VHH binders against Twinfilin (twfA). Designs and how they scored, part 15

Target 1, 335 residues: Twinfilin (twfA), of Dictyostelium discoideum (Social amoeba) (q869t1)
Amino acid sequence: MSHSSGIPASQELISAFGSANTGDVRLIKVVIKNDELVVDQKLNVQSDFETDLELAHSVLQKDSPCYILYKKDDKSIELTGYNWIFMFFVPDNAKVREKMTYAATRGNLKRELGASHFVDEIYSSNMNDFSKKGYQQHKLHQESEAPLTMEEQQRNDEKEQGLFVGGGGSGMHVHGISFPVDSDASTAVSNFINKKFNYIELSVNVDDEKIIFSSSSNIDIEAISSKISSTEPSFHFFRYSHQHEGENLDSIIYIYSCPDGSNGTKSAPVRKRMLFSSSKANVEQLVTSHNVKIDLKLEINSPSEISEESIINELHPPKVEEKKAFSKPSRPGRK
Key: E = the ipSAE of ESMFold2; O = the ipSAE of OpenDDE; V2 = 0.75 times the mean of E and O plus 0.25 times the DockQ between their complexes.

## First folded at step 4 (VHH)

Design s36 (from s1 with S53T G56S Y57T; framework vhh_7uia_1)
Fold by ESMFold2-Fast, scan of step 4:
Structure s36 (fold): chain B 335 residues (1-335), chain A 123 residues (1-123)
Amino acid sequence: as target 1 above (335 residues)
Amino acid sequence: QLQLVETGGGLVKPGGSLRLSCVVSGFTFSRYAMAWVRQAPGKELEWVSSISTSGSTTYYEDSVKGRFTISTDNAKNTLYLQMSSLKPEDTAVYYCARHKYSSSGWYTPFDYWGQGTQVTVSS
């Protein structure tokens, strides 16, 4: 492992960056060769900077760390030339020594080129993050990271936990991941909203990174636990038509199930569980984007956790009766 | 400056225990799912465990279930991995990593990594 990088930028790299900063170059791929930071590749501007991000993806090698100096279309207010994005790709399969050397050299590279030129940074082990889609998710992530007061953070944590009863909002944060929705899944959501079915199940195709349709039917509340897989994560929407305190109610229940083996059930692979967990908000939005309110959100690890009684108790918490007490004075009365 | 700093590694006998710590700075810790990832000599990086944004949900690789426990202390911006019943095959450099909350990629993406801490399990 390298603790202190004395690896300098080559004069060619410094000159290439200077020329790119006022010229037609979109990206410079930088690697470490012979204990020096050197230019590996340069690619010219072809379209807008977001579209050209596919060029960044194209220069990556799956097992080799590298830096990409990526030029934006806007110019610096204070400095000569354009604003840049500093990209650092560190793949999982790279040798530990190489990962450490590149990590240690990052600061030196920025210093020698002028850190103020770099208005954004992207560091990832995933090649797909160096793409237009990856950059759009990065921007969404930056928006969600806005500084919070302790009160704002507490409210955000309470909202996340309140989004799902049970499991405490388990898995990754409910923001950000936005898979495309398969047409059959969109149709199922429409059929649910239009009351053709009172129950639908949606899933994620991990390979295609799409929200997909699983099933739809009309069920009674007693049947709901039997619809939920004991081994696979899944998403469920159920319209619970019932009477409470003399009123007829149609309550929309959103269930996220993620079996984790804790109740003796098999668990899905971690990658699959994390992708489903990260999709909770995207799946919820498929219903709420139609101005439909979800009345109850449940997160469970086993079908056995869901029952009519538990649903009713969450939808209609028992009213607190005011306790009235006639207490004798603490001081003894006179004879 | 974003930093993840691991400590707690060392040499331990089979059946022993170690607690790894990862102190994070430069970002709001509670906004991100966090992970432990390890690399044995000559092998690929292997995901070990993750903890959700709220800290309430944990995930483990099957080979470490019941032996390892991931946890957080939000007041200290610290991620922990309590390792028990250690086996020679647990020998690796252990990294803490930050999950990209908006991950949609084929791999489980990590956008920031620590420098790693060596764990050696041998008789």
Scores: ipSAE 0.000, ipTM 0.185, lowest interface PAE 16.0, mean pLDDT 75

Design s44 (from s1, 17 letters changed; framework vhh_3k1k_2)
Fold by ESMFold2-Fast, scan of step 4:
Structure s44 (fold): chain B 335 residues (1-335), chain A 123 residues (1-123)
Amino acid sequence: as target 1 above (335 residues)
Amino acid sequence: QVQLVESGGALVQPGGSLRLSCAASGFTFSRYAMRWYRQAPGKEREWVAGISSSGGYTSYEDSVKGRFTISRDDARNTVYLQMNSLKPEDTAVYYCARHKYSSSGWYTPFDYWGQGTQVTVSS
């Protein structure tokens, strides 16, 4: 049930789509207002469908999700009228609740309008993807049969963590619902990627459900434990520049700390801990979206679990491992 | 060329079980996420289940959660759907699909489909 909002399409929207499907309308922008899917804008055909894609770009608002029903120039094989593209724009800075509502509603929208009208589907958080150039890149990649690299496939697997929609639709996937990111936090990530700082700390504002900036600095590995709170959950990125077996390495370390009281440490309230845990993938994406590989991911309950020795042992284990998942340092033993 | 071939559909009684298979060819199977969809008479195709390329992530439509399990065997280029506790509402033609995302950050669920396999749940 968590994937369905129950928000219906207005009768005006259903009628407008029906008329557009055989008429001269190129694009219908759809938004949710007062728990109903409504027509926000309609734009008429001006040129061929690829050239007119700039109209789709022109109706987007940088911080507001929307659906765009975009008409092609070719007619449907199965149904009366034209083939359509279903577009769903979900900007990263939209409120989490609004993103969730739009993601849950998209299946109902397609079902009420008839999913078979939509021969292609485009979902993006980037306004530039809703353009002629964006569409051409989409089509080129979609038609390519070349195998993906392991990194590209892992990114695809991460995108599969988005919400799925059931019902009468073709089964649509959207970009995973991400927490909005404060501008200071985005700046800190950029400074980290550009090597201005080798360490940053990010947090979550529990009231706004927003990823926020805590601190940035240049530190030595010996200082990492002292940067981590013993009582509050937190996120840390550290660029560890070092030599190993004669090679100079810059290893990116992502630390998620969630004190749970297991080591005698006070723990944050359950709600706060759950919110941070839910955000750790979104925080990871702030770095990986810049084509930067994270070499080591650590989930810890206490700053005492982090040391130079423990990091080196996890980063360069005696046996070759491609990468470490979020795993707490543990010792061999038995339950 | 990309080809997907579904099999395993049959007539079963309510509460019964079936295992569907989808054999893939014409692409590097281990590099792609795979999905199952279904289409009942008079209805459009709906998503049922998905599995990541690594097999580490699976997802299901709410109506089948706890009853269906998707899995893959990359050595055999095959994706499976284990269906337990079948209901009359599960009656449909079941389709296998290959999907991928674009390098520009677009994600599209539209890709190659198989011919389907019929599942009928009736007494």
Scores: ipSAE 0.000, ipTM 0.158, lowest interface PAE 17.2, mean pLDDT 75

Design s45 (from s44 with R35A G50S; framework vhh_3k1k_2)
Fold by ESMFold2-Fast, scan of step 4:
Structure s45 (fold): chain B 335 residues (1-335), chain A 123 residues (1-123)
Amino acid sequence: as target 1 above (335 residues)
Amino acid sequence: QVQLVESGGALVQPGGSLRLSCAASGFTFSRYAMAWYRQAPGKEREWVASISSSGGYTSYEDSVKGRFTISRDDARNTVYLQMNSLKPEDTAVYYCARHKYSSSGWYTPFDYWGQGTQVTVSS
């Protein structure tokens, strides 16, 4: 998946955090506004950090995600200033798009402010977890389970984007995001599986939060790149019938395209790109749930990355490869 | 079956000390956070103290901070409440409880309670 939302912290937020880190501010509430992380409100120190946790509860809105940067009373031994708690509130009734945008932006926010300042994290869908009592429950739960191995922690970090984090207490309760599938899209998948068409394109309706149908046809491999938008993210399934070393093969290729503007073309808004990225596995399951195996998965940024040569090289490489992840097509040689 | 059995309740003079014990059985004690609650006659149940599964984190009701200490002995499947500088207002039935939180989530915090042990602080 994409590793960053691309949503930056405002200069005002960076300055406010720097000042708060050595000053008298207890709490900074951060929201995403106009594709930027901004300061929503600040509250000053009133008592000790556990008692002041009721201030964190007081700034929450039941239907709106937010981050709360919460200052502790102890100072960092390694960095200048105080130790902080990173709080992320994601209510169950928030739009899926908003939940995913905030989830994907967590790492970027911490990175831009300095991740080492945050010695504890609270992620919850329950407002009560952002209180003195909630913090006490968080600490109790945090120690009630065996610590994760480095591999388990790394896997959890890699799955941060597109997953709803809820459940309260302390630890990360991760819930996958699955969109309903439009009837036309389901019909297209069935037509592809039944070999009526050797190519289908699926999309996501951002407003309705559902997987939708774009097109279906029978194409030759030379036509595949022309089917892929250079500006919009999209999902493609292609059945490539070909002969290799005397065998007739019917290879299923799954392509996820996400133009990011890096080659000078226009790209879709960050929120749309994240929505598509998080739906990648759910779209894959529409085909694999019918006991159909996908032979090649490709993630691309441009239609120019797809060619007959690149597909053949990925399907029939000279070296042994693992097939669990999306493979990037081979680049043409350039100086 | 999960069982929690409290002991150590007694009549104590004001300013005295008392240690309560709670013996747990029927579950893997070391994986659960544990708590003490109390209930005085005619009053609602009040949380007193909690201890994490590792024993590394403890939490107390404000009125008992500095006077009471919660601890655990996982080898004996026992949680303790050391009560110092006892006051008449500490008179109550004291209950041991197991926290329901072993994975995560905001749930009812306790799923099992003991029968209680009576503590009376009077001259």
Scores: ipSAE 0.006, ipTM 0.405, lowest interface PAE 10.1, mean pLDDT 78

Design s46 (from s44 with R35H; framework vhh_3k1k_2; at its last look DockQ between E and O 0.15; V2 from the best seeds 0.00; counts 0 for: pae E 10.2 > 2, grease 25.6 > 24.2, placed apart)
Fold by OpenDDE, look of step 5:
Structure s46 (fold): chain B 335 residues (1-335), chain A 123 residues (1-123)
Amino acid sequence: as target 1 above (335 residues)
Amino acid sequence: QVQLVESGGALVQPGGSLRLSCAASGFTFSRYAMHWYRQAPGKEREWVAGISSSGGYTSYEDSVKGRFTISRDDARNTVYLQMNSLKPEDTAVYYCARHKYSSSGWYTPFDYWGQGTQVTVSS
């Protein structure tokens, strides 16, 4: 069940978007109010697609994040309606909490409206990027290759290696949206890296908007389940020392736990869940920035999802014995 | 260290032509989109043209379309701006810029700029 950790769209927004596909609306500005995605402003078509991009700029507020659903002039071949551009504006001076909420909700908004309607996406903290010129530059960017940063390379490598199990939405690093790390949390990470402890738990102080330390210890793999809360979200790093096929291995396991109310758990408030979800990548970076590879990433909602067996199976998936299709012996040809 | 050095700026008459060059160093030039900007006295810096890393895609400001051509030579690590039918309003300092890359979906257009070259169109 895809843990929809995002803010839901209002019925008004859904209806507005549907109507826009047959009407004269050029763009819909969407904001978060009272834990819902709502229509803030609609503007009609004034000129061609590129010229009207200036309208997107005009609806932006300097200090407030927003989404802009922007209608193109061409119609979709696959869907009823027009092609759309999804625009996400996040100013640098916005509150961290707000930035994270919007970042975490982005995927939900697209999903609820129909992701296939959006043929392009623009994300920026600069208002000037939401213009005709901005769009042209964006297209140039899309048509170009660029070197990957070490972090980007690592992410790609991780994706290719299939090391991430669970939560389709977790991979979007929003640049500039990070909680500061408390000194105790930093120390805990250091201790983990230096093998002082093989387990650490980190959390997010929602009020202070900080990554904080929860606990550290030396534990066995069997104890991992007992460290997972059924009521509060948390981050866990575990170094699993074990033998596999005669080799001694130290595997680093990263676990994001977020109770959703299922399997005997108590769901955390939506906002809290969103903040934690948005922090997954930042928390991961605390460990990977020390040139430590994470071998397994897990997203769970309940302690019951973690066992030695489940972890081993993910780290070392059983070789699917290719059932050699027993070639049925060719029936001797009836002469 | 990444460096961009513009050249070719000059005084020309209206209707004249000029070719600007931007020599790049300190990075894999062929992997980056490149841009030209200009700044006239007392005005804000404005985008003029861009070219994709492959050179297969180009884009222009409306005021220069049909008159200016952006191109690149990857063997020489150079981006060019051919300017034809020059007008007095084209008078500005012209800058080249490297397009910033982000794989996260976060768009930031530029990370490095040249020092600029002066173009003056006057009778």
Scores: ipSAE 0.287, ipTM 0.721, lowest interface PAE 2.0, mean pLDDT 86
Fold by ESMFold2, look of step 5:
Structure s46 (fold): chain B 335 residues (1-335), chain A 123 residues (1-123)
Amino acid sequence: as target 1 above (335 residues)
Amino acid sequence: QVQLVESGGALVQPGGSLRLSCAASGFTFSRYAMHWYRQAPGKEREWVAGISSSGGYTSYEDSVKGRFTISRDDARNTVYLQMNSLKPEDTAVYYCARHKYSSSGWYTPFDYWGQGTQVTVSS
């Protein structure tokens, strides 16, 4: 589900997109100013579609969300003009209100410009994903998502558990929606912020589409793996008090667990996985809106991926050869 | 647990060819993209090639396009790198990798890597 923000596209933007569809414009950078979607920059075709992706990278600003309407070299079969990619850059260190506004406005922007123009979408907090190499990785990822269509996966899940899914296709995303938060979940977050508990677990009620409370307690880091379900998606916040190089530190760790059937886990129905995945930002915001910085964000498929050693290595990477840099997670505010 | 084992590295003359193999276990191989990386001593590890889970999309670093071919055999849980027209600058340890999937700064905390296999292109 998408939740529109009510922010309209400017006449300038609508006109610029219409002209670009038959002209030699490669990209249009779109931002929100004065509660309106406006053109920030336009750049012309300089080379082939993939080489010009460096132009998309060149117009990004590390602290500011934006959209990029990016023209491919493939002509549309259905419409006059070319096929387009819709790009959505939302850096982790952008203000929370900006992130919410851009996420909520994405669907309306596509609708106002004509959604059938956009044959692909790139959504990332990482500037490097909006480049030739980033696009290559996007295509590899896109081609590697579940080989079943959403309908095929839904039918298999219905035979096991019975689900309603809105349909539409593989890779459907429900980003930027604001789920209601149950009062017990709000209380649990407050208790975590105020240090009454160093651990909370939150969940989503699939039928009500509501963020709910699961548990809270004071635990040692060794116990966190045992708190994580092998069968249900779940969200966890943990405050890890430890010492590193003589300094006492409290690190806030946010874990999204989505069991995938590996290592003795069971995969949840596709609708549930999508709802939980789409809720990651809203759940994160419950904590970050209290002026709390999250030091480590982890997405895991099995409780066995979490241990004190794995958390320490991600918080404090050892000084080792460059090849281990590929395993270091992105942290909020580093992108 | 995830395990990747490379083989096929050797000493070869310039202009020669090699085929690298990577046997995978501990995950549903057919659901994941697979990659090859390489690293010479003292240099950063660089991406060489990738193949989607279906095998329908492949991509290559510019310096190897037309010379290297990535492929996969899901029945054997194996990814291959066919390297033709080898040059001295292709000398490196070659690593097989399964990349984490990411969305908006989220990802599995670790990439998974093989132990590497040495390729040396020299007279």
Scores: ipSAE 0.005, ipTM 0.472, lowest interface PAE 10.2, mean pLDDT 76
Fold by ESMFold2-Fast, scan of step 4:
Structure s46 (fold): chain B 335 residues (1-335), chain A 123 residues (1-123)
Amino acid sequence: as target 1 above (335 residues)
Amino acid sequence: QVQLVESGGALVQPGGSLRLSCAASGFTFSRYAMHWYRQAPGKEREWVAGISSSGGYTSYEDSVKGRFTISRDDARNTVYLQMNSLKPEDTAVYYCARHKYSSSGWYTPFDYWGQGTQVTVSS
C-alpha cells in the first residue's frame, strides 16, 4: 500500500498544465476540491522566474494548504517544454485532515503531470519560503547533500506520503500529521499558558505516536541548557520574563532540539528524529491554539547552543550606534 | 569550537571599494553555505549575500547586486565580500554567518555569527 490518497487530477488541470508548459503561464495554483485536484488560479509570466516568485507568495492563503506549479525560464533537455518547480505549502494552523490529504496526494499530482518536468521542489509551512528570497535560501543550502535523481526523489516522495506532509531542499524537512496528545501533556500546556510554570518539556512516544509530558518547573534562563538532552530530541517551551528598553516583557520561546552528531554528540535513530521533526508544528499548535503568540522559535543540535546572551540577541538584535563606544585615550586600543 | 572572524572594514569615500574577509574555524567549512549580513545604526540586521557550499550558486540582496561579489576559498577556510561602488547607505557593521536553512519558519540563531567589522562610507 502506497498511502496514496487516490485523488485524481482533473482533466482541466492536466490540459492547463500541458498548455502552460509551452505557453505564457508562470504558475498554476492547485487545490483539492470535491476529492479532485483542480486549477484554482493561473498567472502569466511578468518578468524573469526569480522576480516572478513574488507571484507565488501573492496567491497563498495563510491557513490553507495548496500546490503551486511554478515554471522556470530554462527548457527541459529531454522533455517538450520548460523545467518546473513543484511547490507545496502546508501552513502550521491548517486542519490536520487537510494536511494529511495534501501530503498523501503530492506524489500522485506529480506522477499524473509527469514527475520529470519538476527539476526542483519546495515544501514549507512558511509563506516567506515562497518568495524570491526564500528560493535563494533554498538554492544556497541545496548543495550540502548529494543530489537525488528524479526517480530517487519520486520513490522518496512515495515512501513519505503516509507519515510526512513535506520534504525537500538541502536537508530532510519533515512535516507530519497531528499526533494524539497525552492528558499529562495537555495539562502541562495548560499550566504553562496559565503561568503556573514558566517551563515545560514535551516528548514523543515513538511506539504509540503520541505527544507526551516530560517535565515542568519554574526556572531561570541560566538553567535552560541544563534541561535539554545532548543525545535525545525534545521540545521545550520557556516564558522569559525580562526588561528591555524600560518595558517589562514575557517572551515565549519554543525550542526544538535534535542532536545530529555534527558537534560530536550522539545522533538519535533516524525514525525517532523523523517523528520528532514531523511533530514540531503540532507541538507548536498546542500553545498557539490558545491564541498565545510564540516570540522566538529555535532549532538546535546541542544544549551548548543556548545561552542568555544568544536568546537576548535573537529577541532584541543589537543596534549599531552612530558613534561607536566612547573612546578612552588613556586606555590602549580602540573601543 | 566554531569561530568566525571578520576583517577588512574601514572608512572609505563614496565610489570606493573594500574587500571583507571572514576566517572560519572549528568545522568543515567546505560543507556549509556562508552568508554576509549588515546592520546600520538604528536599523534591523539585513541579509546581503550568500554562497553555496560548492561556490556554484551565489545570491544577493537587490540593493547590492552588481556592486558586491561574494566568493570563498575553502583551502583557507575563508569567505570574502568584494564591495565596489560604495554608497553612504552601505555604512554598517558587516557580519559573517553560518546558519541552517529552515523551511518551517524556524530559525537557528545559534548557528554561528562573527563579531562584525565596521564599514563607513563618508567623505
Scores: ipSAE 0.089, ipTM 0.615, lowest interface PAE 6.0, mean pLDDT 78
ESMFold2 (binder alone), look of step 5: mean pLDDT 81; pTM 0.826

Design s48 (from k6 with S31R Y100K Y109W; framework vhh_3k1k_2)
Fold by ESMFold2-Fast, scan of step 4:
Structure s48 (fold): chain B 335 residues (1-335), chain A 123 residues (1-123)
Amino acid sequence: as target 1 above (335 residues)
Amino acid sequence: QVQLVESGGALVQPGGSLRLSCAASGFTFSRYSMRWYRQAPGKEREWVAGISSSGGYTSYEDSVKGRFTISRDDARNTVYLQMNSLKPEDTAVYYCARTKYVSTYGSRWFDYWGQGTQVTVSS
């Protein structure tokens, strides 16, 4: 199973990119061959960068993933050479394993070539997105990006998925690609399931686009709020051992925290918040795929929403709906 | 429930003009970019025009540039396509779409389509 990739860039690719960065090459098509990132094609500058985008379209193969390193006409202010666009084509019909391998390798390729050279990124399963008109659509959406709170974005995503009738044509694109999981994160999940730790924290590496490990420990419920960042999104699994109505219970709690800045603190960048929101189901599956039931799922935007009392009230709702005036319900996605 | 309802399609002569309207409901219209697509018999559905949520950016397919104008009225939850200098090649069913761009492993397009409105350009 490919959860992460250590596939290196070939010496030829590194040299070709360096030469292209100051020379006449417009585009380099990169593929994975024999567990190595290699140059598949190089095409020279023919016109301006928008017009030459048809060259990017021309090198795509309908059912094969690839990367395209696409050179702009403007030069970097801080680095030697030109600004580049990083393109990643992942067709829906490609083998799942191949899609996962390319997704896991994307961040490493950028790092080996120098991530700062890439001022824009285009990822798509649709060949038409790698064209002049596709680029215009990309810019349309970049300018249209509204600064929604994470709760608003999450509610919109849930509502839209619930109302989706199912596409039969080319009008809707959805990827079935799971997030790659770092080995340390997989180990942490196993340690949690095997009761070595009653608490783990997982994160997402934005550059590598993979689920990574943050921390693991044994904590008391009183410590849970202190483990959650007030500024950064995060995922938490906690095994709450307690007694309820004469029985000993081990309740598994999954917490997704995404601070939105509403409390006067700065929030994480929109891209980071989007990546965490998109990965929360994959993070949940890391535990549920082991036939382990999650007893409580919580979505919060502040550590202050988590307390022993709020957790007990969510796990064991009182028979009477009256709550004390100072007790607030948490924000699980329950209704 | 998200709904998009197109109107304004008709039979027009070459060189004529037509304005299409798309009435949106079930979502916060001002937060989304809107697009027009068209599909002629035997051809794939193609993008025609787009407008950002702010209205500050518009984009067009090359064959319609200078002839078509996309606009929006957020107070009326409506997007428009003004079509001038119509050609027989513009004959198609025109669809209004709401799109959302999310990129991580590839673009995720959340297109909600209207039912379409038929435009026929013939003498």
Scores: ipSAE 0.000, ipTM 0.302, lowest interface PAE 11.7, mean pLDDT 77

Design s49 (from k6 with R98T T99H Y100S S103T R108K Y109W; framework vhh_3k1k_2)
Fold by ESMFold2-Fast, scan of step 4:
Structure s49 (fold): chain B 335 residues (1-335), chain A 123 residues (1-123)
Amino acid sequence: as target 1 above (335 residues)
Amino acid sequence: QVQLVESGGALVQPGGSLRLSCAASGFTFSSYSMRWYRQAPGKEREWVAGISSSGGYTSYEDSVKGRFTISRDDARNTVYLQMNSLKPEDTAVYYCATHSYVTTYGSKWFDYWGQGTQVTVSS
């Protein structure tokens, strides 16, 4: 699933949360270590829950993401034990890989501990939001905020993506992160834009955290699925020249492939999958920064999801609202 | 897009008063809470005051309670910070901010910031 990193909660964490839920622990600080969610710190109840919020502030490290499971003083109506606040601290200057890994893992962490225990959530890049004063600001916002329109929510979804993959998610510190690009990859993009090749494949060097070149060629649409690895994540740009309703079209297709092992193949390591996921917007920008429109964006888990029929159906669907968002083909091919 | 423009910053004597204004555009101002922050040279940005969308709830940093008052004028899409009994330690660039609420992956908010206005308190 698009919201899962595959990083599990340790049995120690699950047991510690269960004990804390009926005991005297006020907060549990959770970090990702060795591809596992683990207990970093536990602090006991000292006072009422609003006063104890200064304990949440005290366990934060300026440049390191973490989760804080924060226990309230009121008990759950539906479940045994207390109501909790789920806190996620993600500082702007944390490494891109760490920000992406923590963002992708938060939903699974809540699910494994029982999402219904968490009656409130605080997500911020600002340490001051994890304090009594920060909570008062949070409450101020919750009590007064009107529902957003669909347009406003889409803009905020993009800003949230910027918070986790970009340099910041709000205010004057909002900006995107550009991955370093190898000269061969830049050359391949230029050759694609200038129509020297109708197909290019790009990858990411995991050690250097750099966008690199894999291949370029001129192919027919029938060859596209054979170009995509069934075991490794990859990026593909294809210029599909075709006719539709009497018009000659050159449609630019951007494919992000991230195999998940569902076909009995071994999936790539979590670090590699997260690095590719975090770079997909930067790879897209390599083409769009040249004022070139991408007509179709596809996110797939298997080469079998790509066929001429599925591409045509995505490019030319029945008239509804058109969006340039990443999509899966509506009908997977059969070879 | 959301834009916030602060004004009113000036040089003022200790014990003096000053009113800052923040003009907002690009969003439904009356539906959003508003905040003031400040940043002194070499220090982290500090929250100063906040006001709810209705104006019925306000909150303040302890060091400014009783001296500063936040208010809003929704007809003019403007939030104000009235600063009284100013001290040298109030010297900072003052920033206006607002939050956008997102529910896609849980309860979240994002800060939008203005460019700031300089307040200097010295004799």
Scores: ipSAE 0.000, ipTM 0.172, lowest interface PAE 15.3, mean pLDDT 76

